# VHH binders against p49116, part 312

Target 1, 238 residues: p49116
Amino acid sequence: EGPLLSDTHVTFKLTMPSPMPEYLNVHYICESASRLLFLSMHWARSIPAFQALGQDCNTSLVRACWNELFTLGLAQCAQVMSLSTILAAIVNHLQNSIQEDKLSGDRIKQVMEHIWKLQEFCNSMAKLDIDGYEYAYLKAIVLFSPDHPGLTSTSQIEKFQEKAQMELQDYVQKTYSEDTYRLARILVRLPALRLMSSNITEELFFTGLIGNVSIDSIIPYILKMETAEYNGQITGAS
Key: E = the ipSAE of ESMFold2; O = the ipSAE of OpenDDE; V2 = 0.75 times the mean of E and O plus 0.25 times the DockQ between their complexes.

## First folded at step 25 (VHH)

Design ra22 (framework vhh_ozoralizumab_d1; at its last look DockQ between E and O 0.48; V2 from the best seeds 0.63)
Fold by OpenDDE, look of step 25:
Structure ra22 (fold): chain B 238 residues (1-238), chain A 119 residues (1-119)
Amino acid sequence: as target 1 above (238 residues)
Amino acid sequence: EVQLVESGGGLVQPGGSLRLSCAASGFRFEDYGMYWVRQAPGKGLEWVSYISWDDKYTLYPDSVKGRFTISRDNAKNTLYLQMNSLRPEDTAVYYCATHWTGSSPEDSRGQGTLVTVSS
């Protein structure tokens, strides 16, 4: 079989609303986060191996790892997103909530620690100067993780993960031949992703979803998103 | 200030059709994904459609998929919802929204337009 990833999977371009407002509101943050989330999931969709697992397995995988994918995306797109500014804005919003006595002291601590973890992770990735290929392979390794509970086709998932790891190894050896420990330094960052709460991430970037909507509940729909262009032409509404 | 003004609601028989419009102002409409949400009597808010900022993707829950079509005209700062094959359970106040959250009504949705599906 061919490689797990192609050059097309290396491209990961996030477009931000422009211009950035002077004051970052919840609206801006949510839109930015949504774009990244959709980009991440659509990236996954574009991988033939991912498609080969079937819809049910695909959904389960993304449900299990969306937070990790999202976080890798944050790290990868930190500069274009001005992530530090976004996080500062989130903290400011949080402070407003504190003043309104909407959060417990324990919850505040949890949220602040999570923000710190996000910042540290992104900073660590920046210090390593992770390139687009490395990010693509890291996302693939995270995506094809067989160790999540309730997964089907775990043997196949594991094979894909191994393939991702091998391709990453080959790439790093080829591209960074003078740095024999680069692969290890990169891979050792992955455990930090598992320490991050998906619930808190959701709260920070997707606060107050309408009704009973959660990222978990929306994932199947995002993976089935339809092209809008055709619909617009048919209805004449565009 | 973000303003969203919904229109197009009304009384319609089961199986009928309506087209809702949302006029947006006070923000860069073309930079944001847009949503339709609805609130039926005695029920909470429910999202019914999403369209991406770049007009490439749409999203529907199973409850309205195949019947509702979301579209946008960025030049007119207008969001649309074509509703076909309407059912009594579609009776609700429909809102356009700028994000998934309903926590900030002033910034996220308009006054709404009532859709009543009844024989």
Scores: ipSAE 0.691, ipTM 0.860, lowest interface PAE 0.8, mean pLDDT 90
Fold by ESMFold2, look of step 25:
Structure ra22 (fold): chain B 238 residues (1-238), chain A 119 residues (1-119)
Amino acid sequence: as target 1 above (238 residues)
Amino acid sequence: EVQLVESGGGLVQPGGSLRLSCAASGFRFEDYGMYWVRQAPGKGLEWVSYISWDDKYTLYPDSVKGRFTISRDNAKNTLYLQMNSLRPEDTAVYYCATHWTGSSPEDSRGQGTLVTVSS
């Protein structure tokens, strides 16, 4: 009982490296994306419902949906990240790669189509003016997807997803009471997340992370990552 | 230009301890996550630790978790690896690293420091 998410799960603050470089820099892009990935994983594993599912189920869920969570994070943080500038830098890097014969024409087409789909998704979310509460519940709906193969506790996962959907509906109806179709317009955007390729996301944003190992292979380690709480240690209780 | 210089390697007995250091320059060290990676004789490169830019997150593979501790001192531009309960399979050249830049991943790591664990 109680809400699926608390107000602490609505807060999603991303801090970027400063200053932003003026030229193509894969190092900056990888750091920026890594911060978003780790923030997203920290967010997911801090949810009591997620913690209740157990380690094997947690790993399976995150392996299945990390790219969708990351893409929602990109849309939510597009302004803070200056995402349009990052994507422009990636496009410039791709131009150098084709000129140096490092990528095939088919691969370039796949990557450019992915960038276009990502831009369209982020633009559609911005057009709908999705707020932080809505993003938090959309991420929860994506996280607690019961239809992935190999899951245990499928009925409990489904109950958590239904709870996220119910809480999103309650929030939208209360906060946007005069916009009858807002919930439907928001939910119809979710299938686009399944069109995002995790291997292309890795190539675009995570070149250099842990020696270019796949994100899928490090999910168990990310979920077990150690977290320091320096803020709480110096300001606690007063 | 990014420069990473490792030190602190040497010969230790199984069960022993060693502390590696990495002096960093040529970039804003405090803004980037850092790694330790290693290469055992005849093997490929293996990551052994990661620490986020703000010390908030640290990651370890199962092979070293509980035995190795990564840390950083952003004021001194220095990365550390405390290695305890060393085993013969930890024998390797250890490198300090950042995220890859360009198409040459070796540009993002130092020359390494050799750790040998043998009785």
Scores: ipSAE 0.672, ipTM 0.844, lowest interface PAE 1.2, mean pLDDT 85
ESMFold2 (binder alone), look of step 25: mean pLDDT 79; pTM 0.802

Design ra23 (framework vhh_ozoralizumab_d1; at its last look DockQ between E and O 0.31; V2 from the best seeds 0.00; counts 0 for: pae O 11.7 > 2)
Fold by ESMFold2, look of step 25:
Structure ra23 (fold): chain B 238 residues (1-238), chain A 119 residues (1-119)
Amino acid sequence: as target 1 above (238 residues)
Amino acid sequence: EVQLVESGGGLVQPGGSLRLSCAASGFRFEDYGMYWVRQAPGKGLEWVSYISWDSTYTLYPDSVKGRFTISRDNAKNTLYLQMNSLRPEDTAVYYCATHWTGSSPEDSRGQGTLVTVSS
């Protein structure tokens, strides 16, 4: 029995379209978000514990939690993505739509509240200076959630989540030994992820992905995606 | 001015092969993931393949997995679709697409390439 995650699962490098355009547009946003989504799915499926659950369980699990994983990815990569600039551009667009009466007031309110919650989540994670190891374990805790309806192998999923929790605890206590409350501060951020709407995330970030098909419908294909492998650099894939 | 020009379609018998090309211009092709989508007669658009900007990831629906191969040459701004073991249900107009130009072609002047699979 080894650790749940290895050092290869801590590395999470997002490469952005370069250069960043002078004027942000939906295509740049969707490409950037797509890269994060594929990186997040590659990360999840490379975990031996995830592979052990079987294809149908994997699909059900990721369908239930992809938005939470994506949101953690946004927080982790917020600086390299210039996420604050992206969100500001989206807010300005929505404010213009209100002035021109192009969208329903209730929908705009829902979307603005979601953007606010996302900004507050990312800001809170940045204030805590969450590191790459902590993000990896938080993602694992979110991924191996046994609470979702319809899951098989719930007992095994729960054991993996508990292992992720224990490894996060051990890491925080060792690395931040003088900060007794760091683990508690980190864990109290997780409930905010359950408030994020997959529907609104798709509207904000994924307009145009794969013929405008829902993320939920492509999860099985993303989990089976082919990954280019040169000279043995990708060992946990497929 | 963004342009995507598909070519390589034609009439082929079941079991045959075709290679489609898509010449891209007017945007930084090398920065964006690319799709092939198709529209069968009387049907809506269906995605048939995706390739990431650097070719690291490729995706296929079950209907074409193992028979179709997407590839790209960023130096030539060209996207390809190798179609093998073609079936009558693969008959469609094939389009290339990107996030840069939207999920599906909106410019009716940039029509796709027709692939017809029949005896």
Scores: ipSAE 0.644, ipTM 0.822, lowest interface PAE 1.4, mean pLDDT 84
Fold by OpenDDE, look of step 25:
Structure ra23 (fold): chain B 238 residues (1-238), chain A 119 residues (1-119)
Amino acid sequence: as target 1 above (238 residues)
Amino acid sequence: EVQLVESGGGLVQPGGSLRLSCAASGFRFEDYGMYWVRQAPGKGLEWVSYISWDSTYTLYPDSVKGRFTISRDNAKNTLYLQMNSLRPEDTAVYYCATHWTGSSPEDSRGQGTLVTVSS
């Protein structure tokens, strides 16, 4: 049995909409988020082990972990996305909603805390200087999580997760041999992903896209989509 | 400056079909998902359809699902909406838009094209 991931799974290139507007509007944010979401899901789809689980099972996995995958993607692509600027723009848009009394005080707090958690997570990952291989394995560990309710083939999922963990361990030992605790430092970041609400993430990044449709409901369709070319696109004139 | 120009509206009988077009300019059309929205007389704006930048992803509300089809030609900077099995309740001004948040700002949509479904 071959490795879970290959070098082809390490590449994770996000191409942003062009040109970047002077003022980040909702559609720019939503489009950017959508590209990341599609990239993340198509990444998952490209893993042979993921395919081997069958359509129903792998769809269920993505439904369960799309927010975590998306968040890892945000962290990985934070620089390319100018994530801090995007989040600031989201906050600004939120202020408009506040002014119009569209949100309760409690909801505002929840949303702001979520934004904070996203920022902190991404900052923590940047501080650790996580590389492309490590991100790939972390995403695989998150993807092949057997502890979500309603999953089938949980034993197989667990095996894949273990394989991801082992490969990550081998990679870290090989690449960062002088840092004996790097693996532990990386893995302890994963619990933070479970603290984040998928609903709030959806609201922040996708409201301008999905309308009255949920990300959960469209995941099966995204997984059936043709793989788009996200890299190598030429940025157009402003 | 973003410019969107809708066309193809008109009078049609119930059960009929129309094809709307939206000509886009002033931005990289191929890099953005696009929306169709509509406003019926005396009603607010309603989201009608969405298509991703690469046409691999489309969304429809239940009100038009199975009847409407959104498509695009990035080479022509044009967005389309095929409307089949039209109903009187589909009567509205239809707009193409660059984003949707429960409303579509005027600067994010065109002047619209009127679709009237009546016997």
Scores: ipSAE 0.005, ipTM 0.231, lowest interface PAE 11.7, mean pLDDT 87
ESMFold2 (binder alone), look of step 25: mean pLDDT 80; pTM 0.815

Design ra24 (framework vhh_ozoralizumab_d1; at its last look DockQ between E and O 0.53; V2 from the best seeds 0.60)
Fold by ESMFold2, look of step 25:
Structure ra24 (fold): chain B 238 residues (1-238), chain A 119 residues (1-119)
Amino acid sequence: as target 1 above (238 residues)
Amino acid sequence: EVQLVESGGGLVQPGGSLRLSCAASGFRFEDYGMYWVRQAPGKGLEWVSYISWDSHYTLYPDSVKGRFTISRDNAKNTLYLQMNSLRPEDTAVYYCATHWTGSSPEDSRGQGTLVTVSS
């Protein structure tokens, strides 16, 4: 018993490298994306329900949903990240790659469609003015999704997701009591996350990680990462 | 413009210790996460450690966890790797690196420092 998330899980503050460069810089984009990824993983692993699933289940679960968590993080932090500027720079880079014949036409179309879907998702979330409590519970709903293939302990995962759904409903009804359809409008945004490709997200935001390491391969290490309490990160859990 | 200079390598006996340093210049070191990677003779690059820009997160593969400690001093633009309980399989050229830029990982790393662990 007790709430799925504590007050510390509502705070989600991303600190960006400064200043933003005048031109596209893959270092800046990759550092910015890495900060969001680590913040998202730190958030997930600090949840008691997540910890209760055990390390092997945690790794499988995050491998299945990290892209959805990352995409929610992009939407939540779109203004502080200047995401529209980053996406515009990526589109220009892709147009140069077409002129240089570095990527197949089918792949380029796939990537451009993904960027469009991502931009529309972020715009729709901004128009709904989703608050930090709502984002925290939406992230919990996508984290504890029993629908991904290959997961074990799906019954327990489903129970945690149901708890996140109920707590979101309670919050929205209490906080936005005169907006009867707010919960429904928020929840109908979630199916778009399932359309996002982790493979394409890596190409957009994590191009050329050292040693050609994929996000899938480093998930176990990110979940075991050591956290220093002396660095003055006030906004994150632990 | 980006420059990374590794130092502190050498010959040590198994069970010994070394401390590697990486002097950084040409970019805002305090804004970027940093890596140590290594390349054993005849092998590819192996990731050894990561530290976030503010030192809040550190990551290690199982092969070095508990033996190696990454740290940074943002005021001195310097990255460190403390290597304890060294084993012969730790023999490699060690590089510090940032996230990938350009066409290959070598564009964003130094020349390396050789660590040899033997008899």
Scores: ipSAE 0.568, ipTM 0.800, lowest interface PAE 1.7, mean pLDDT 84
Fold by OpenDDE, look of step 25:
Structure ra24 (fold): chain B 238 residues (1-238), chain A 119 residues (1-119)
Amino acid sequence: as target 1 above (238 residues)
Amino acid sequence: EVQLVESGGGLVQPGGSLRLSCAASGFRFEDYGMYWVRQAPGKGLEWVSYISWDSHYTLYPDSVKGRFTISRDNAKNTLYLQMNSLRPEDTAVYYCATHWTGSSPEDSRGQGTLVTVSS
């Protein structure tokens, strides 16, 4: 079989609403997050190996790892998103909500810690100067994780993950031949993704979902979205 | 201030069609995905359609898929919902919204337009 990823899977261009408003409101944050989420999921859709697993397995995988994919996307797009500014805005909005809704101290702590973890992760990735290929392979490794409960075709998923890992290794050896420990430094960041709560991420970036709607519940629909863009990229004039 | 004004609702027989419109102002309409949501009597809000800022993506729940079509004209700051094969269970107040929540007072939804499907 051919490679798991091609050069087409390296491109990950997020288009932000423009211009950035003086005051970042929930509307702006939600739109930005939605674009990233859709971009991430459609990126997954564009991988032949992902398609080969079938709709049910695909859905299960994305349900299991959407938060990690999203977080990697945040890290990758942190500069274009002005993520630090977005997070600061989220904190400000949270403070207002705390005053109005009387959130518990424990909940506040959890949310603030999550924001801290997100920021630290993104900063750590920036310090490593992760390139587009490395991000693509990391996302693939995260996507094809066989260790989530309830998955079918776990053997095949594992094979895909191994393939992603091998391709990443080859890439790093070729591109960063003078840095023999780069692969290890990159991979050791992945556990941080598992420490992040999908629920809190959803609350921060996708607040106010209607009724019982959740990211989990809409993932099947997102994966089935009709797209005019062949490569799944969100492009156009902002 | 964000303003959304829905129109096009009315009484229609089962199997009939309606076209809803939403006029948007007070924000850069062309930069944002838009939503249609509805609230039936005695029920909570339900999303019925989504369209991305550039119209490249559309999303429908199974309840309306194949019957409803969302579209937009960014030049006119207008969102549309073509509703075909209407059913009594589609009876609701329909709102356009700027994000997944239709309950935010400042920038989520308009006043709504009533759609009644009855024989």
Scores: ipSAE 0.681, ipTM 0.851, lowest interface PAE 0.8, mean pLDDT 90
ESMFold2 (binder alone), look of step 25: mean pLDDT 81; pTM 0.817

Design ra25 (framework vhh_ozoralizumab_d1; at its last look DockQ between E and O 0.56; V2 from the best seeds 0.00; counts 0 for: unsure alone 64.9 < 65)
Fold by OpenDDE, look of step 25:
Structure ra25 (fold): chain B 238 residues (1-238), chain A 119 residues (1-119)
Amino acid sequence: as target 1 above (238 residues)
Amino acid sequence: EVQLVESGGGLVQPGGSLRLSCAASGFRFEDYGMYWVRQAPGKGLEWVSYISWESKYTLYPDSVKGRFTISRDNAKNTLYLQMNSLRPEDTAVYYCATHWTGSSPEDSRGQGTLVTVSS
């Protein structure tokens, strides 16, 4: 079999709403987060190995790791997103909500700690100067994690993960030959992703979902999103 | 200030069609994904359709998939919802929205337009 990832999977370009408003409102934050989420999931969709697992397995994988993928995306796109500014805005909005909704001190602490963890993770990745290839392989390793409960085809998933790891190793050895410990430094960051709550991430970036809608519930739809080009829709000029 | 004004609602028989419009102002419409949501009498808000900022992607729940079509004209700052094969259960006030919630304090939805499907 060919490589797990190709050069096409390295490209991960997030386009932000422009211009950035003076005051970052919930609208801006939600749109930015949505774009990143969709980009991440569509990236996954573009991987032949991912497609080969079938819809049910694909959905299960993404449900299990969307938060980690999203977080890696945040790190990768932190500069373009002005993530620190977004997080500051989120904190400000949270403070307003706390005053209005009488959130418990414990909950506030949890949310603030999560924001801190997100910021620290992104900062750590920036310090390592992770490149596009490395991010692609890290996302693949996270995506093809066989250790989530309820997964089918775990043997195949594991194979894909190993393939991602091997390709990453080869890339790092080739590209960063003078840094013999780079691979280890990169991989050791992955456990931090598992410490982050998907629920809190959802609350921070996707607050106010209608009814009982959750990222978990919407993932199957996102993975099945249709391109307007095929629907014969009259699209206006952007 | 974000303003969304829905129109096109009305009374229609089962199997009929309607086209809703939403005029948007007060923000860069072309930069944002847009949503249609609806609220039936005595029920909560339900998302009906999504279209990305570039109209590249559309999203439908199973309840309306194949019957409803969302589209947009960024040049006109207008969002559309073509509703075909309407059913009585589609009876609701329909809102356009700028994100997944219609209850945001930041005026994320309009006043709505009533769609009544009845024989």
Scores: ipSAE 0.713, ipTM 0.870, lowest interface PAE 0.7, mean pLDDT 90
Fold by ESMFold2, look of step 25:
Order: structure tokens, then C-alpha cells, then sequence
Structure ra25 (fold): chain B 238 residues (1-238), chain A 119 residues (1-119)
């Protein structure tokens, strides 16, 4: 049935709102995060194995893993996004919430711990110098996780995940033949993704969504989103 | 300061069409995603459509998909909603919006334009 991913699935180019504001605001942060989310969902939808699972299974998978895909995207795009600057701005907003007594002390600790875990994850991935092929396969391993409760077709999902793992192994062995432990070092980073809270990710990056809509509730619509592609489909009209 | 001004609402028979417009200023319109939302009498705010910054992605809830088309003209700083096959259930005040820009959702939307669908 061929390789799970092709070279077109390695391309992951995020463009940011321009120019970056001198003082970051929720409007900029939410736009930046939305662009990454849509890029991540566009990537997932383009995978033939994902398409083969059917719409109901696709929705269940993405609801279960969107935060992990998003977090891998943050790590991959951390430099382009100036993620450290964005996280610093978020911390400043949290300080204002403390001064105005808008959040409980327990919630603040939970959110700050999440920010620290996110920064450490991104730093560890940068230290390993993860390349675009490796990110693509890591995202596929995360996407095709059979372990989430409530999934159907778990045998097929497991087979796709095993295929992603095999193709990552083959790539790393071929490309980094002198680095015997690279695959193991990469794979041991994945459990940290399950520690990331989708609720806190929404609070950090998506509070600017109008109508207070959760990412979980719009995933079926994101998966059905219409895409303007090459040859003039991206136009404004009057 | 973000400013959004909606226009194009009115009274329409069921099955008819309207085209809403939204003039935007006070931010770099071409860099931000835009929404249409609506509020029926006595009801809460309902998301109607979304379009990404270069029109690359458009999203619709099932209630309007296939009948409504969102578009934008970044050179004119203008957002549009083409509404076809209108139903009485589409009666609402329609708001143009962008991502939250302040402490309140009201900072991210315009004043609205009334659409009434009645036979």
C-alpha cells in the first residue's frame, strides 16, 4: 500500500502575521495559534491512511490527539513563531489576572506548570535537532494512536502507527547512521505530549476565538474545511 | 482601535438571498481571520462562518453549509457573507468579527445588521 507519508507531508511552513507587534496581544497570539492549528489539520487530512479511516474515525482521532499535534507543531515552529516571546507575554497576562484576583491560586500553578513543561519539551526537541522528516513521522505516530478511549477501528489504527514507527526507524538509520541511539532519544520524548492539557492549551492560545468555542467542538468542521489551493482559489471577492 | 461596520441586512422572503458586507479598519485586516456570527431574538450568539487571512480556509456549521458563502477582499478591507436559500430560522442580527482584541467579546465585533426572513 506504499509508504505512509510522502515528501509532500514533510513540508510544514508556517507564516506569521506581519509585522510582529511591538507589544504582543491576544489578537496576534490567537491568529498565530489558529494558523498553526489549521496547518496541522491540513497536514493530517492529506495523509491517505487517515483518509482511509472514514469521517467518524477521523473526528474521534483528532479530538483525542489535536493537542499533541499542536504541541509538536509549536516545537517545530518555535523559532518562526518566536514562541518564547509569546509565552512571556502570556505570563504577563497571568500576572495581571493574579493582581485582579481573576483566577484561583491552584489554577495559576497548573497553568504555570504547563507553560514550563511546554518550554522544556520545545527545548529538548531543539537540543535533539529534530528534522522535518522526523517531525512528520512523530506527528503520524501521535495521530494514529490506538490507545485513546472510545476509538473504533483500533486494529487498523495500530497498524498505521506501527508503519509510521517502522518508517521513522528506517529514515533515522539511513540518515543518521553514525548515531546509534538517536531513534531511542527521539521516541522517549513522546510521553511528555500526553501530559499537555488541551483545556490549558485553549486558555493559553485560543482565548481569542469569538463565541467561546472549544477546539473540540469545531474539529468536525475543521476536518470538513474548504481549502483554496493552487491556481487562483485563494481570492477575495467584492 | 478595531472598527467593524456591517451592512446589507433587510427583509427577505424565504428562499431569497442577501449579501452582507463588513468594512474593517484599525488593524491589518489581511493578516487576521474573520468571522460572521449571529444572534436571533432572545437567543445567544451563534457562529455562522469563518475565513482565514488569505481565504485559504473556510468553515461553516451544518446549519448554513451549502447556503452561505464567506469571502473577503483584502485590498478593500472588506468581509462578505453571501446568504442564499434563506429560511425564517436565519432571522437574526449578523455581526462581523475578528479574534478577541480586548477583555470583552464586544471589542471584536461590529454593531450588527438585521436580517429578517419572513413570508
Amino acid sequence: as target 1 above (238 residues)
Amino acid sequence: EVQLVESGGGLVQPGGSLRLSCAASGFRFEDYGMYWVRQAPGKGLEWVSYISWESKYTLYPDSVKGRFTISRDNAKNTLYLQMNSLRPEDTAVYYCATHWTGSSPEDSRGQGTLVTVSS
Scores: ipSAE 0.557, ipTM 0.818, lowest interface PAE 1.8, mean pLDDT 85
ESMFold2 (binder alone), look of step 25: mean pLDDT 78; pTM 0.797

Design ra26 (framework vhh_ozoralizumab_d1; at its last look DockQ between E and O 0.55; V2 from the best seeds 0.00; counts 0 for: pae O 2.05 > 2)
Fold by OpenDDE, look of step 25:
Structure ra26 (fold): chain B 238 residues (1-238), chain A 119 residues (1-119)
Amino acid sequence: as target 1 above (238 residues)
Amino acid sequence: EVQLVESGGGLVQPGGSLRLSCAASGFRFEDYGMYWVRQAPGKGLEWVSYISWDSKYTLYPDSVKGRFTISRDNAKNTLYLQMNSLRPEDTAVYYCATHYTGSSPEDSRGQGTLVTVSS
């Protein structure tokens, strides 16, 4: 059996709306977040092992770990996204909601703590200077987590996760041979992802979705997204 | 100010076709994913199609998959919905929508265009 990931899975390029507005509003945040979400899910979809699990199983996996994948994506794309600015904008929006008395004190605390956790996680990843390969393998480890409730084919999922871990180990040993504890330092960051609420993440980044659509409900559709046929689309002849 | 103006609706027989258009203004159309939603009489809003900012991806619910095709022309700031094999249950006001909104955290939509499918 070949490797779990190839070089094609290392590439993770997020394209942001351009130019960035001086004032980041909710729709900009939502669009940016949506692009990252789609990129993350489509990345997962591009992994042969993921496809081999079947539609039901791979959908269940993504439903279980989308928040973690998304968060890793935020960390990986933090610079391109100007994540600090986005988070600041979210906080500002939150303040408006506070002024309108739409949120309870407890809820405000929860949301603010979540923002803090996100920021701290991303900062920690930046401090570690995680590269594209490491991110790819970390995402794979997160994706192929067998410990989520209700999963089928858990043995196979575990095998894939182990494979991801082994490949990461090999990569780190090869690339960072002088840093004998790098693998450990990287892996110990993963538990922080499980502390983050998917509901709050959804509220912060995806509140502008039409019809109160939940990320959980749209995941199957995102995974089934079709590439638009060029023949009928007049794109970009400006 | 964000403006979305839908057109192309009308009366059509079952099995017929319509092409809807949405003219967008007041925001950078090319930067945002776009949606079509519809509202049938007495029912809530239903999402019927999505297209990414770059037209790379489209998404359809099962109810319209294979029959509806969403497309966009960023140069013209226009969104399209080709509707084929129309059914009576497709009767609704159709709205163009986007993540972009001037005043609300919710997606914005236009005034809509009525599609009536009846024999």
Scores: ipSAE 0.288, ipTM 0.682, lowest interface PAE 2.0, mean pLDDT 89
Fold by ESMFold2, look of step 25:
Structure ra26 (fold): chain B 238 residues (1-238), chain A 119 residues (1-119)
Amino acid sequence: as target 1 above (238 residues)
Amino acid sequence: EVQLVESGGGLVQPGGSLRLSCAASGFRFEDYGMYWVRQAPGKGLEWVSYISWDSKYTLYPDSVKGRFTISRDNAKNTLYLQMNSLRPEDTAVYYCATHYTGSSPEDSRGQGTLVTVSS
């Protein structure tokens, strides 16, 4: 019972490694992306409704939606991350690889298209000036998505998603009462997240993470990760 | 000029304990997550633990969870692995690794420290 999210779930503060390198640096990108992934997983784990689903359901759910959560995180933290600079550097690297015929042309085209879609998504979210409450509920809507293949407890997941949608609707109506179509404009952005490739996200952001393992294989361990004392008292983690 | 130097390995009996250290230099240690990985004779690399840059998050595979504890001291640029309740299957060369070094943790690993668990 109670609201799906509390104010602690609105805080989403990403701290970047410093200083930002002058040149493309895979390790800087991977550390930055890892911080966002752990922040996103910590956020999801802290939600009472998520905890209520049980460990097996939690793992299945996150395996299905981690890329969507990560992409929302990229959009929310795009300025702090200097994401446009990172993506531009990746694009330049890929264009040099095409000129040198070092990589498959089909794969490079897939990656370039994905980068363009990611840039368009982040730009559209910035144009809407999505706030922290709206991001929190959008993340909850994608987290509690009952229509992914292989999920269990889909009825309960659907109920939590409906609750997230209701709470977002109430927030937008109260906070942006003069913008009749704001909720609709926000929600129409979500289908684009399903088109984002988790394999390409791994290639762009997670090269060099824990050997040659996929994010999908690490998720059970991330969900069981131990958190240091005083997190709720010192950092105000979301 | 990134350097990672592992130490603290040795021969121990089953049930024993060891504390491994990794001295890091040549990069901003405090900004990067760190790993312990191991390689048993004739086998591939297995990750053993991870700790985030600020020590807020630690991860363990089921094979070592509850027995091993990763920690770091950012002021000393040192990573640690406390290994308790050691088993013969823990016998391996242990390496520390970082996202900062190379394109692969294997390429950036130090020389390692040998842990042998046997009667």
Scores: ipSAE 0.586, ipTM 0.812, lowest interface PAE 1.7, mean pLDDT 85
ESMFold2 (binder alone), look of step 25: mean pLDDT 80; pTM 0.811

